# Ledger of designs, part 25: miniprotein binders against q56419

Target 1, 326 residues: q56419
Amino acid sequence: MEGRTLEEVQEEVFKRHGVLVPKKELEDLAKALEEAGLLLTEKVEARLKEEEEKLKRERPMRLAGLSYPEGEREARAFLEAFRASYPGEGEEARVLLMPHLEPSRVPEVYGAALAALEKTPPPERIYLVGVAHRPLKEKAAALPVPFQTPFGPALPDLPALQALDALLPFELFNTPLAFREEHSLELPLFFLKGRFPEARVLPLLVARRSPELGEALKVVLRDFPGLLVLAVDLSHVGPRFGDTPLTRTLAEEARRRDLGFLERLAEGEPEAALAFLGANPTRIDGVEVVASLLPLLRERKGKVLAHRLDLEAPTLSAVGAGTLVL

## First folded at step 16 (miniprotein)

Design h18
Fold by OpenDDE base, fold request of step 18:
Structure h18 (fold): chain B 326 residues (1-326), chain A 107 residues (1-107)
Amino acid sequence: as target 1 above (326 residues)
Amino acid sequence: TEEERRFEELFIEAWELLFLGYDSGNPEILRQAIELFKEALEIAKRTGDPEREAAVLASLALAYYELGDWEEARKYAREALRIAEEKGIEYVIQYARRLLEWLERLG
């Protein structure tokens, strides 16, 4: 069964249960407000155009002071604290799966990622693949500019990005505005840049599964070796995501799906991992990323270092996060 | 006017934060969005624009829902609905009703 997109699952849930799909409600209201002339004005369009032009030069920090410290000294202390939150030792990574959830919610999961990075020789480049939370013009996109971090700019690997673009049937350098606030790149990049200050980066977003991306990357990695990082979250369950309040049964199902997904990836069976999720009823957001990178994940064995289903008590909702090394 | 300009700036920034807070899972970002919406609401009230007022109230209702403050979400959704029904703002009516129905199911 072809894995359904998160949007398709949300639509199905909406159709079947008539429940509120919060993301869709956000989007629908925003659209209605735009149509009413309350959000998208000529002035806003001009600002967005200016921001798009700026994104041709650099991607500024959006979450500094919100999710992590802006100052370098404080940022280093932040990294150390997160590393300390994971009591275990890491393993060398050729592929790292890590979360992009707000770091303070799952500190030990990020700590596990840092532990893995400690055992990993400094790569020349990092292929950082995040989830597009905004629409892309194509299935995937890249932004070939420096990304600002408290540790200095993460510089793009332009030769590798160009090589990738040349192998794709679509324009890779599309939808720059989708990168402006994309936390699925910014948050993991904080940790990656802090650990590997000299590594070049390929910041990639996936909106929809692209087998072409995985095949192209497989070729590019031969000439441009590096660390592959999948920045993805796992299950999203509870009222914030259209479910009833978290119950033991729902939590157990979320954990089962999260761990079953990660374990199959750890066994080098990414197709089995996708098949295990089926229609993805617990809304694992990393499905499209994994589906795009199948050629790079096949037959790679590894280890699950950490997992957490983090309860947000006020909303009675939970989000899964994990760290996997291959 | 300057007030209208300020309203638009606040309202847009608040919505940007609302999306970012929702997607990232950072409740502090949602709280910041709420503060900007509240400021926008006061402007809308002062200027006497019921459509802007209803729009902000609906937005606040959603933001509080995402934050898990269902009591405040209901409050703002009801107020949004009231104004929208009085003025015939259909998209707000539809949205506020759906949100209230869901909030009623939650408890």
Scores: ipSAE 0.777, ipTM 0.921, lowest interface PAE 0.7, mean pLDDT 92
Fold by ESMFold2, fold request of step 18:
Structure h18 (fold): chain B 326 residues (1-326), chain A 107 residues (1-107)
Amino acid sequence: as target 1 above (326 residues)
Amino acid sequence: TEEERRFEELFIEAWELLFLGYDSGNPEILRQAIELFKEALEIAKRTGDPEREAAVLASLALAYYELGDWEEARKYAREALRIAEEKGIEYVIQYARRLLEWLERLG
């Protein structure tokens, strides 16, 4: 009588056990509110169309005054304070892994990235690869427009972006609205633009692993050399992410997985890093980006400069962040 | 209709901030979302719209949960559930019950 799908059975088991998946609850409630006419109205649809057209020309700051200062002078002082949070020396990076978590939570991890940039020759361009927090129409996307920063606009490298688009089996410029609020590009870009004001940028998002992206980027980087930046966070554990309250044991497991992942990347073994995580039980969000970029990470050895599993007492949760140079 | 327009603007902006605060891990953004939700709640009460009121209360419960203020999350979830059960607002009933059950397990 019943032709229930696997998804329907999984939904029933989820409800019976009372497990809450907080990101899914956000998405489900938002969708229900849209269907009820409370979040998606004719005026909202018109606004979104207008915003999408504007995003074809530029991407404005979204987090100025929230995560970093809007004024250039204050922003420069802010950047220097982050560098001071990491008193060590950096190392030259051809590939840099850095976080996209709220910077004030992991100041020395961002400071380590700045230290690495001090040792890095100014690149002509930066391949900035973040994690899509909104759905994309394809596995990956780019937005080929200036991104505004307190240090001036970060200009797109249009020839490199067009070359990349031409090599992919899908349209690269596919979901402009997904970039509107994407902090995984904006937060790292603040630091990168502050240190390399003349570099052009390829702002890229990965929603799901795309081996095609990595192969295409390997080709594009030959003609358009630059700095590759993986803007990713590590473990996500605790009630904000669907676990029970954080324990010492879960925190140590998350730290061990973060460091084991980074260590294997630092040895030039990205496949081993992915295999080490298995089912990814602490939800490292860098996995889809690393899995996309394997050809660019193989046999490239380097060093972990910083790591923090940042604990937040009110939520009994934690997020891991790290800085890796290759 | 001016208050209805203001409600829509507040509610939509608050939800945008809620997603952004959650994803970025920035509690100040979550607090800003909460302030907008509270203003929207007052409008929903004044205009006598139980679905809008229940929707904002459910949204506040989620925002306080994400902020780690689970006492406030319980408070708003219970009020959302009360209105939703009275008026038959099914999606709020389902959401509020799941959140309250989860909060019980967190102790």
Scores: ipSAE 0.777, ipTM 0.911, lowest interface PAE 1.1, mean pLDDT 91
Fold by OpenDDE base, fold request of step 18:
Structure h18 (fold): chain B 326 residues (1-326), chain A 107 residues (1-107)
Amino acid sequence: as target 1 above (326 residues)
Amino acid sequence: TEEERRFEELFIEAWELLFLGYDSGNPEILRQAIELFKEALEIAKRTGDPEREAAVLASLALAYYELGDWEEARKYAREALRIAEEKGIEYVIQYARRLLEWLERLG
């Protein structure tokens, strides 16, 4: 009798009793409120249009003063503190996987990313691929404007962005409003701009796996070499994500999946990494990004520099974060 | 009216913060959302709009849930449900009931 794991029983019990998917509940309530005319008013629509027009020129900081300091001096001290939180040395990166979680939750993981950047020659450009937490019109998008940071604007690499757009079967420059508050770009960009002030940036978001993106980027990287950065989180477990409160078993499973995923990536086997996750029951955030970038990750060997499953005690939930160099 | 405009601004900004706080994992953002919802709630009470009041209460319940304050989440969900049942606000009734059922399972 193939013994059902305690986890399978818990999953089944939760599924049977209607697992509240918190994100879905947020979305469903928001939608209901929109339909009731409470969230989308003419005035809000006008504001959003104005913001969209502004996003044609620049992307302002959204998380300054919330997640990182607004002032340059304080921002530099912030970078140094995060670097100091990682006791190890980095390695040269051609591909860097790093988190986009609130930095204060996983300082040593960001510190590991900074350590890797210290060993990396300054790139001409950074391909920054984040996760779209808002819907995109297409599978992926880019915003070809300066992104504001405490260290000055991160300037877009327009020639490389145009080359990428030309190779994609869809319009790359779509859904500018999705970038307005997207922390998966803003947070890693803070660290990247702080270390590489002269690097141009290609800010990319992935909503759904796009094999076309990886193939196009592979071609673009030949003519426009640079650092590839995957800004992704790992497992999301606990009540905030529809699970029971964090248990030892659930934490062990989350760690197993996180590390198993990262280790297979470090071995240059991204397809094996995705296959290892299966249905992704611990909700590793970066799956769509990795699935989109397979051509760039294949046969690249690297090293896992850091991993943390960070407990948020009030919600009894945890989020995995890791730093990988390829 | 100016109060209705202010309500809408607060309510939308609070929801933007709610999503951002949820996605980023920064609880301080959720606390900011809660403060804006509370201000919106006071406006809804003053204007005597039970739908807006119930909507904000449901939103507060969710925000407190995301913050891990399940006691306050239950409190606001119950109040949202009460008002919604009295006034026949079906979407809030359905949501508040589901949230309460979930909160009961968490202990």
Scores: ipSAE 0.781, ipTM 0.923, lowest interface PAE 0.7, mean pLDDT 92
Fold by ESMFold2, fold request of step 18:
Structure h18 (fold): chain B 326 residues (1-326), chain A 107 residues (1-107)
Amino acid sequence: as target 1 above (326 residues)
Amino acid sequence: TEEERRFEELFIEAWELLFLGYDSGNPEILRQAIELFKEALEIAKRTGDPEREAAVLASLALAYYELGDWEEARKYAREALRIAEEKGIEYVIQYARRLLEWLERLG
């Protein structure tokens, strides 16, 4: 056995001292500022109440002009550029796993999703399952309203959403404000609506694994067939995520865990994919969605079309993204 | 006042952009948040409001940390700490100290 490397010694010293958890620091500082009256006033509370009522009627674009163009012509050209960044052919998908990371960071991964959609017959509806970045009142939530896109509104499939709500042991339509800025739905939806302008959408969020959601969705999909989309990112490693600085070893491990997870899903073995991750040391955020949707993923074989661990040199961090068809 | 209203609008929008940039992994959104925080800082300085000034400086330190500009993060955290210690703004003191200690470990 070899002696300890410099990297291993540095990790030990790092772990013996306090750890900053950046998402928690954001949340704690924001809360303190709210308590100080700097972020939460009567005017802000009235605005949030108004926004919540608005979200019961429609969900406006939040990322137009930031992550994608607002105008339809420019948005179409943007889609074409992403498709061109993936020179391969796709495969038909009944289930599609795609990222929700900023598209410009992983253009060929989104391009692979577009390639898969080219091979996929236009569905009547899309079950779009993202990851909640704001707290939900329950394990999962939906927002049964039109989501605005540069390609026009993505209309909700109200009968399917109501059927889903009726089968769950909790109220599905439970946290409208959580959808206000939720990029894990908005970014994938841009690509999906651009390819399937007539498809209705079930916009769903998972905060914590919900076996009940997967069981209910299996029943609903039988009567309301459509495309299932898991809009998830993979590894999150480095100081931006409360981790040690990225090393070549950590990057290789993150890639290995991302691909091992995706390949086991591609073999129709979602339980094995979860078991492979164990304690999830590289913080793959797809875990809660996959764990919720086990009944829909079992025995579905497919193919990994693309993967990137996108390196952030300034932050010594990285995020993984992939495209999987089942 | 009109300047106090403008400060509130900038600071709240900057914080919304800060969360959105962090969660989506979009550094350009973080840069936009920083621009708004800098405008809000100018207002806090003109109006002589040390809690607002310290709060914006702490927010800038966090935004620059998330962007990976750790030299700027240190600079803003130190200035936030200086004002917060002078004026007894405990939540800024605690935040700035944690960030500075963490940045020392990152080197």
Scores: ipSAE 0.723, ipTM 0.891, lowest interface PAE 1.3, mean pLDDT 90

Design h2
Fold by OpenDDE base, look of step 17:
Structure h2 (fold): chain B 326 residues (1-326), chain A 107 residues (1-107)
Amino acid sequence: as target 1 above (326 residues)
Amino acid sequence: TEEERRFEELFIEAWELLFLGYDSGNPEIMRQAIELFKEALEIAKRTGDPEREAAVLATLALAYYELGDWEEARKYAREALRIAEEKGIEYVIEYARRLLERLERLG
């Protein structure tokens, strides 16, 4: 079209043609189907109860064979390939921010995390804080059971989990079913367990910002030292998330926000990082996690090791991922 | 019935995969969900349950939409709407219409 930039055409097309269905639309349909008795039946309820009972013992792999290999040998080769995808060297981490996005989308970002882990002395325990993609009864939750991995079970640190629970104003061990398929824990745990097979884990989910969690963890970390891992993604932009198709302008804005967020974290200014995002128009995933962990992130200086804004071409949408060490 | 049970099992598992694929950003998981939904659809057709059929069709439309397959999404949304309007399935009518409106805007 004469005189218009490709971006203007894309914006016009988008304005005319609308946006992909946000997650809320999935949720709304699911809810309607549940209300119609198609997704929640007596049998489903019974199954969910059974699954909840099983989750008292262990959390099985959900993404084995889908996102990573199930077999140990293949899993080790997978891990090595991801490490190889990052050409740089890592730095020792006391705090590691890494993605939970499908690994195949951002291999070098996971590779950067592995590079950091190579420079990190084996921790006694790993505080793994993910994002709850399903509702929690409380602002945060933990599941105090072994998590299955191709490298063997990641065992919980029960004493540290108990200490954390005792310091929180709410029951930490809530909503076990929220953990059953939560990829924000499972995916990073694959890499963490592969690198640190003997480390115990505190699998934590954050649904909403909990300042209490950060304060409690700060106390717990004194008596139970370990590696803190924030498993979070960054910007979510494009039609899949309610925006126009990815344009250069939109991608630049997403990168600006991602990097601006990470850089401020790297400077030890987590409050400034949150303030920089404002209303978070590019939907950085990790905001609630960072907001919950402010006491642990303050004054810690570090380095951004990797960043990628990964395009999902069929949906013209993109997700940001980064690796930060502190 | 056994077929109803199987439908429910497939439909629930497929929805679980759909959410998992959506949240994780893995389109292959969503493709697996679609295969299960197609099996569920065949059961709904065989049993002559228009509500289940319309529900699966609407869900398939959404799943294809999430994969960026707009043509297939439109196809399934139109079929969902047709059946739902014939049978008075209001929640499917509303959803399918809304989805079609969005799809029309995408071209």
Scores: ipSAE 0.769, ipTM 0.916, lowest interface PAE 0.7, mean pLDDT 92
Fold by ESMFold2, fold request of step 18:
Structure h2 (fold): chain B 326 residues (1-326), chain A 107 residues (1-107)
Amino acid sequence: as target 1 above (326 residues)
Amino acid sequence: TEEERRFEELFIEAWELLFLGYDSGNPEIMRQAIELFKEALEIAKRTGDPEREAAVLATLALAYYELGDWEEARKYAREALRIAEEKGIEYVIEYARRLLERLERLG
């Protein structure tokens, strides 16, 4: 790789395969194995091309049997157990912030989201905005196909998606493979589809902040009203994320950052929420989504329903999750 | 051979699960990846392929490291290093040594 920057290497991997290696330790070994010919054989690459073609028609469940049950009856019971883990009442949401972390780690936070949905009139459509964990060709992307769930397919709102695409300075339908394993859409969608089986969905990913996306969505939401969902996690602290082992001090800092961020959003002050984080020293996951959606968050007041900083004892790390209604 | 083809399918599937478990914060998915890596390791041993064996051992070390089982991570990293040094598999030598150094820093 003489004469090439890190960004050039990342772009080359993306252009060739549509997959970018995350996190340093995983990316270092995976790259070495790929260079040795042990990881991305010609047959594996052919399989990925076939899967890309299938993603132009539908997005299959990836996490059924891993994060939630595959069968509809078991999935319904799972949903009800999560609601029961949050004994409080929700509030009507026009905007809902909820996590995308493994649900079993933060059951009451997902339960709070369900409580909010109980108070929310069934929407015609849901604007589901997640965080891209694989690179996108543009700042944001959508996949205008049915997403399979145990409750049946979540159908795309094609007119709203087409209107959004027409307003953006880039092609919205740009990176199908990035959706293949994207848990930040699939995990929240399980809960949303379970509560709103008739709602259509706009499945959106943000890789890098896009003010254009927020302005376009504000226009589209006027003609295509619906529920806006920010599917984001909060602080990521500890050795798994590049810190020293979790201490009480670091955990309290992460909690303070999470709650301060959520509180400022709840006051309708998204710019203040971003400014509060500064350099984002606890790596709150939702900053690029919030920064993209400023026009939709300004002056919208609400309430923090739940928060948890979930400890990963074996890795001495933690991840924060919250539920906010606006 | 069919065993070599099975190794290739297991190895990429296990890596996909490892990334998915890491990103979603689901350690049970990462444990499922480990089970597939162990199956791939058995194939590599049975087919007498030391590069594949060393690569899978290094990957198992990484998977256990990411789960926070640092004793298992050291065990697999040392075995990967032993084979890689014996057979001259330079990229495994480099990554196994690097992982062992990081594990020493973590205590």
Scores: ipSAE 0.682, ipTM 0.860, lowest interface PAE 1.5, mean pLDDT 89
Fold by OpenDDE base, look of step 16:
Structure h2 (fold): chain B 326 residues (1-326), chain A 107 residues (1-107)
Amino acid sequence: as target 1 above (326 residues)
Amino acid sequence: TEEERRFEELFIEAWELLFLGYDSGNPEIMRQAIELFKEALEIAKRTGDPEREAAVLATLALAYYELGDWEEARKYAREALRIAEEKGIEYVIEYARRLLERLERLG
């Protein structure tokens, strides 16, 4: 058996399982298990290959029945309930920053996103930029296939995707397996498809900051106008993320970082937002996405509609989520 | 063997769920992963593969840790460590020790 490198196995496991970059502990164990030949076998590889071939045709729902209802009727009721959880009115969005956290944890934040979408004219296409929780071959990737939702398939905008690919110095259509279970696309897409059933979608993942992506998208958006959606979470603090249990001090710091980040984005100062975070000690996950999209975020003024630092009580950990319109 | 195949399938699927649950912040998904790991553990025990057994135990320890069940995490980590030390499974030893140290800091 010609010795796949541990890296290849890890990459394959990550590819195969669309495994979000686990926290260091998960990653370390997974890596060790891969090296030991326990997480990647020939059979697993064969299955992954089959799944990769299927992903050439469509991306099935992974979180249906887990994070949102599978049935359309129930899904519509779900949307309505989330919208109801936000008591305010939205604003028209040209750029929408929304979470990708488990919806049940931050319903009013998703509700705020829905409120913004209510005030947004139906876009022809949605540029949905998520966070790659699995390794990508390149800094960013796209999957040019229909994404299944309870509201029907979200169809890709192939012309716009092709235009984007042509402007990038790397192959955009890479690492299809990274999309298989990527919740950072699936969860926001549920809400987006529910609100804009006719919009085409450009599902994009960012693993590492790619200034090229932002510049390319800026050009593409001229010929292919649409709604830009940043599906990102904010701070991750507590034991699950390598900190001590959540304290008042830690929570205040997380909120300060989250709100400071969002407010600077709302002022049209994305570079200032990034600079404000510095080393990102509270682990705002959207940093690489924002860093990639700087050209699209500059000088755009907007409003923070919602923010929540959601405590996961059993783990004494918390995750920040926000909704921003630009 | 068929059992080895089933182990691998379960173990991989469980890890997929574990990551999905972890990353999405959905503890129910992680609980589903745990159930699959437990099934994998039983297979490893039946087949007499201490490495697979230790690996699953370490993974279960981590999964329970991620759920905030520190007691169960400690239990599984200790068991993983025991088997790994008996059999010289170094990567499990290292991981289980590290996890136990973290668990000790939490209370």
Scores: ipSAE 0.756, ipTM 0.909, lowest interface PAE 0.7, mean pLDDT 91
Fold by ESMFold2, look of step 16:
Structure h2 (fold): chain B 326 residues (1-326), chain A 107 residues (1-107)
Amino acid sequence: as target 1 above (326 residues)
Amino acid sequence: TEEERRFEELFIEAWELLFLGYDSGNPEIMRQAIELFKEALEIAKRTGDPEREAAVLATLALAYYELGDWEEARKYAREALRIAEEKGIEYVIEYARRLLERLERLG
C-alpha cells in the first residue's frame, strides 16, 4: 500500500548513476585559488554585486562576437547558414530537444532544429530549459528579465513565470548570477529568437532534477500554451572528461547511448530512456532536465532528426549533440 | 597599485572566459583566456609576486591541458612547480605535480 512516487524512484536511479563531475580539474584549481584569496577579492565581490543588480533589469549578450555575430545582418546570415547545413525537412514540434554545445561544432544539429521550427506555428511563448553550469540556490531557477540577442530583446513572459513560481515549493527567482554566463540558454535562444522574433520566453535552468518543476510546468502550459525546448547536450567522453583517449569502442558506446536515449524519448518513454543510461557512463548532460520534465514527455511520440558525436581531435575527446521533436 | 588592480581584473576575466570556453566547448574562447593569463603573468613578474606568478603558471598549464596542447601544459606546470617549491606555495606544488603525473600517462 505504501509506495514511493515515480519521481522518487527516478531521483534514486539518477543519484545512483550520475555523480560524475567532468570539469573537476578546473574546479579544483579555481577552489584552491579562491581559498588562497586570489579569485574572491573585495573587487570581485563588488563587481559581482553590481552585475547582480544589472541582471535584475536585463541579461546582456555574453557570447556575441565569440559564438555568433553581434550585428543583426551578420547574425541573420549566420542563422541561414546553419539551416543550410541540414538538407532535410523538419517536423512540427510541441517539444524540441536541441543542443547548447558551441554551434560551429555541430552545425547540422542546430540546422535540424531550425528545420523543425519552420514546420512549427509561431508560439506565443517558449519554455527554454537549460542546464545550470553554475550552482543554483534551489533545484531550478528562472530570470524574469529581457535577454538581449542580435535580433532584439527576448522578452520574458511574466504572467507565465509568476504562475510557475506560485506552484513551486521554492522561490523560482533565486540565483540571478547563475544566468550571467549561462550559454545553455544563450546559444539556443539565438536560434529561437531568430526564428520566432515575437515569442516571449521563460528562461529556465535545472541544476538538479526537480519533479515539482515538471508537474508545475504541465499545469502552466495548459493555461499558457507554448513551445517547450530542452536545451541539452549528450555524451561527454575522452580525457577532457576523465576517460582514457577516445577509441572506436568508446565512440561507438557513446553514440549508442546517445541514440538509445533519444529513441526512447521519441517513443514517449522518458523513464525508459533514463533507465537505459544506467550509471550514465558516457555522461549525457540532459538527464537532469529530462528527469525534471517527465510529465511533459510521457506518451509524446516524435522523431530524432539529427545526431553527431563531435570529435575534439587535440584532446582525444568527443561531445554528443542531437535534435529531437515530440 | 594600478598594476596590482590590473592583475586582479585580468585574472578573474581570464578565469571566466576559461570556464565559458570549457563549458560551451569553444576552444577559441579558451585561447582568449590564455592571452589574458599571459598578460597577468607579465604583471606578476614585474611586481615580484611569486604566489601570483605560480598561480598564473599553474592556470596556464591547466588551460593548455584542457585544450589538448600537452607539451605547453608540461612546460607551464614545470615552471609553476619550480617557483612553488622555492617559495613553499603548497597548493601549487600539489596541483602541478598531479597535472604532470597525468600528462606523463598521456605521453
Scores: ipSAE 0.718, ipTM 0.888, lowest interface PAE 1.4, mean pLDDT 90

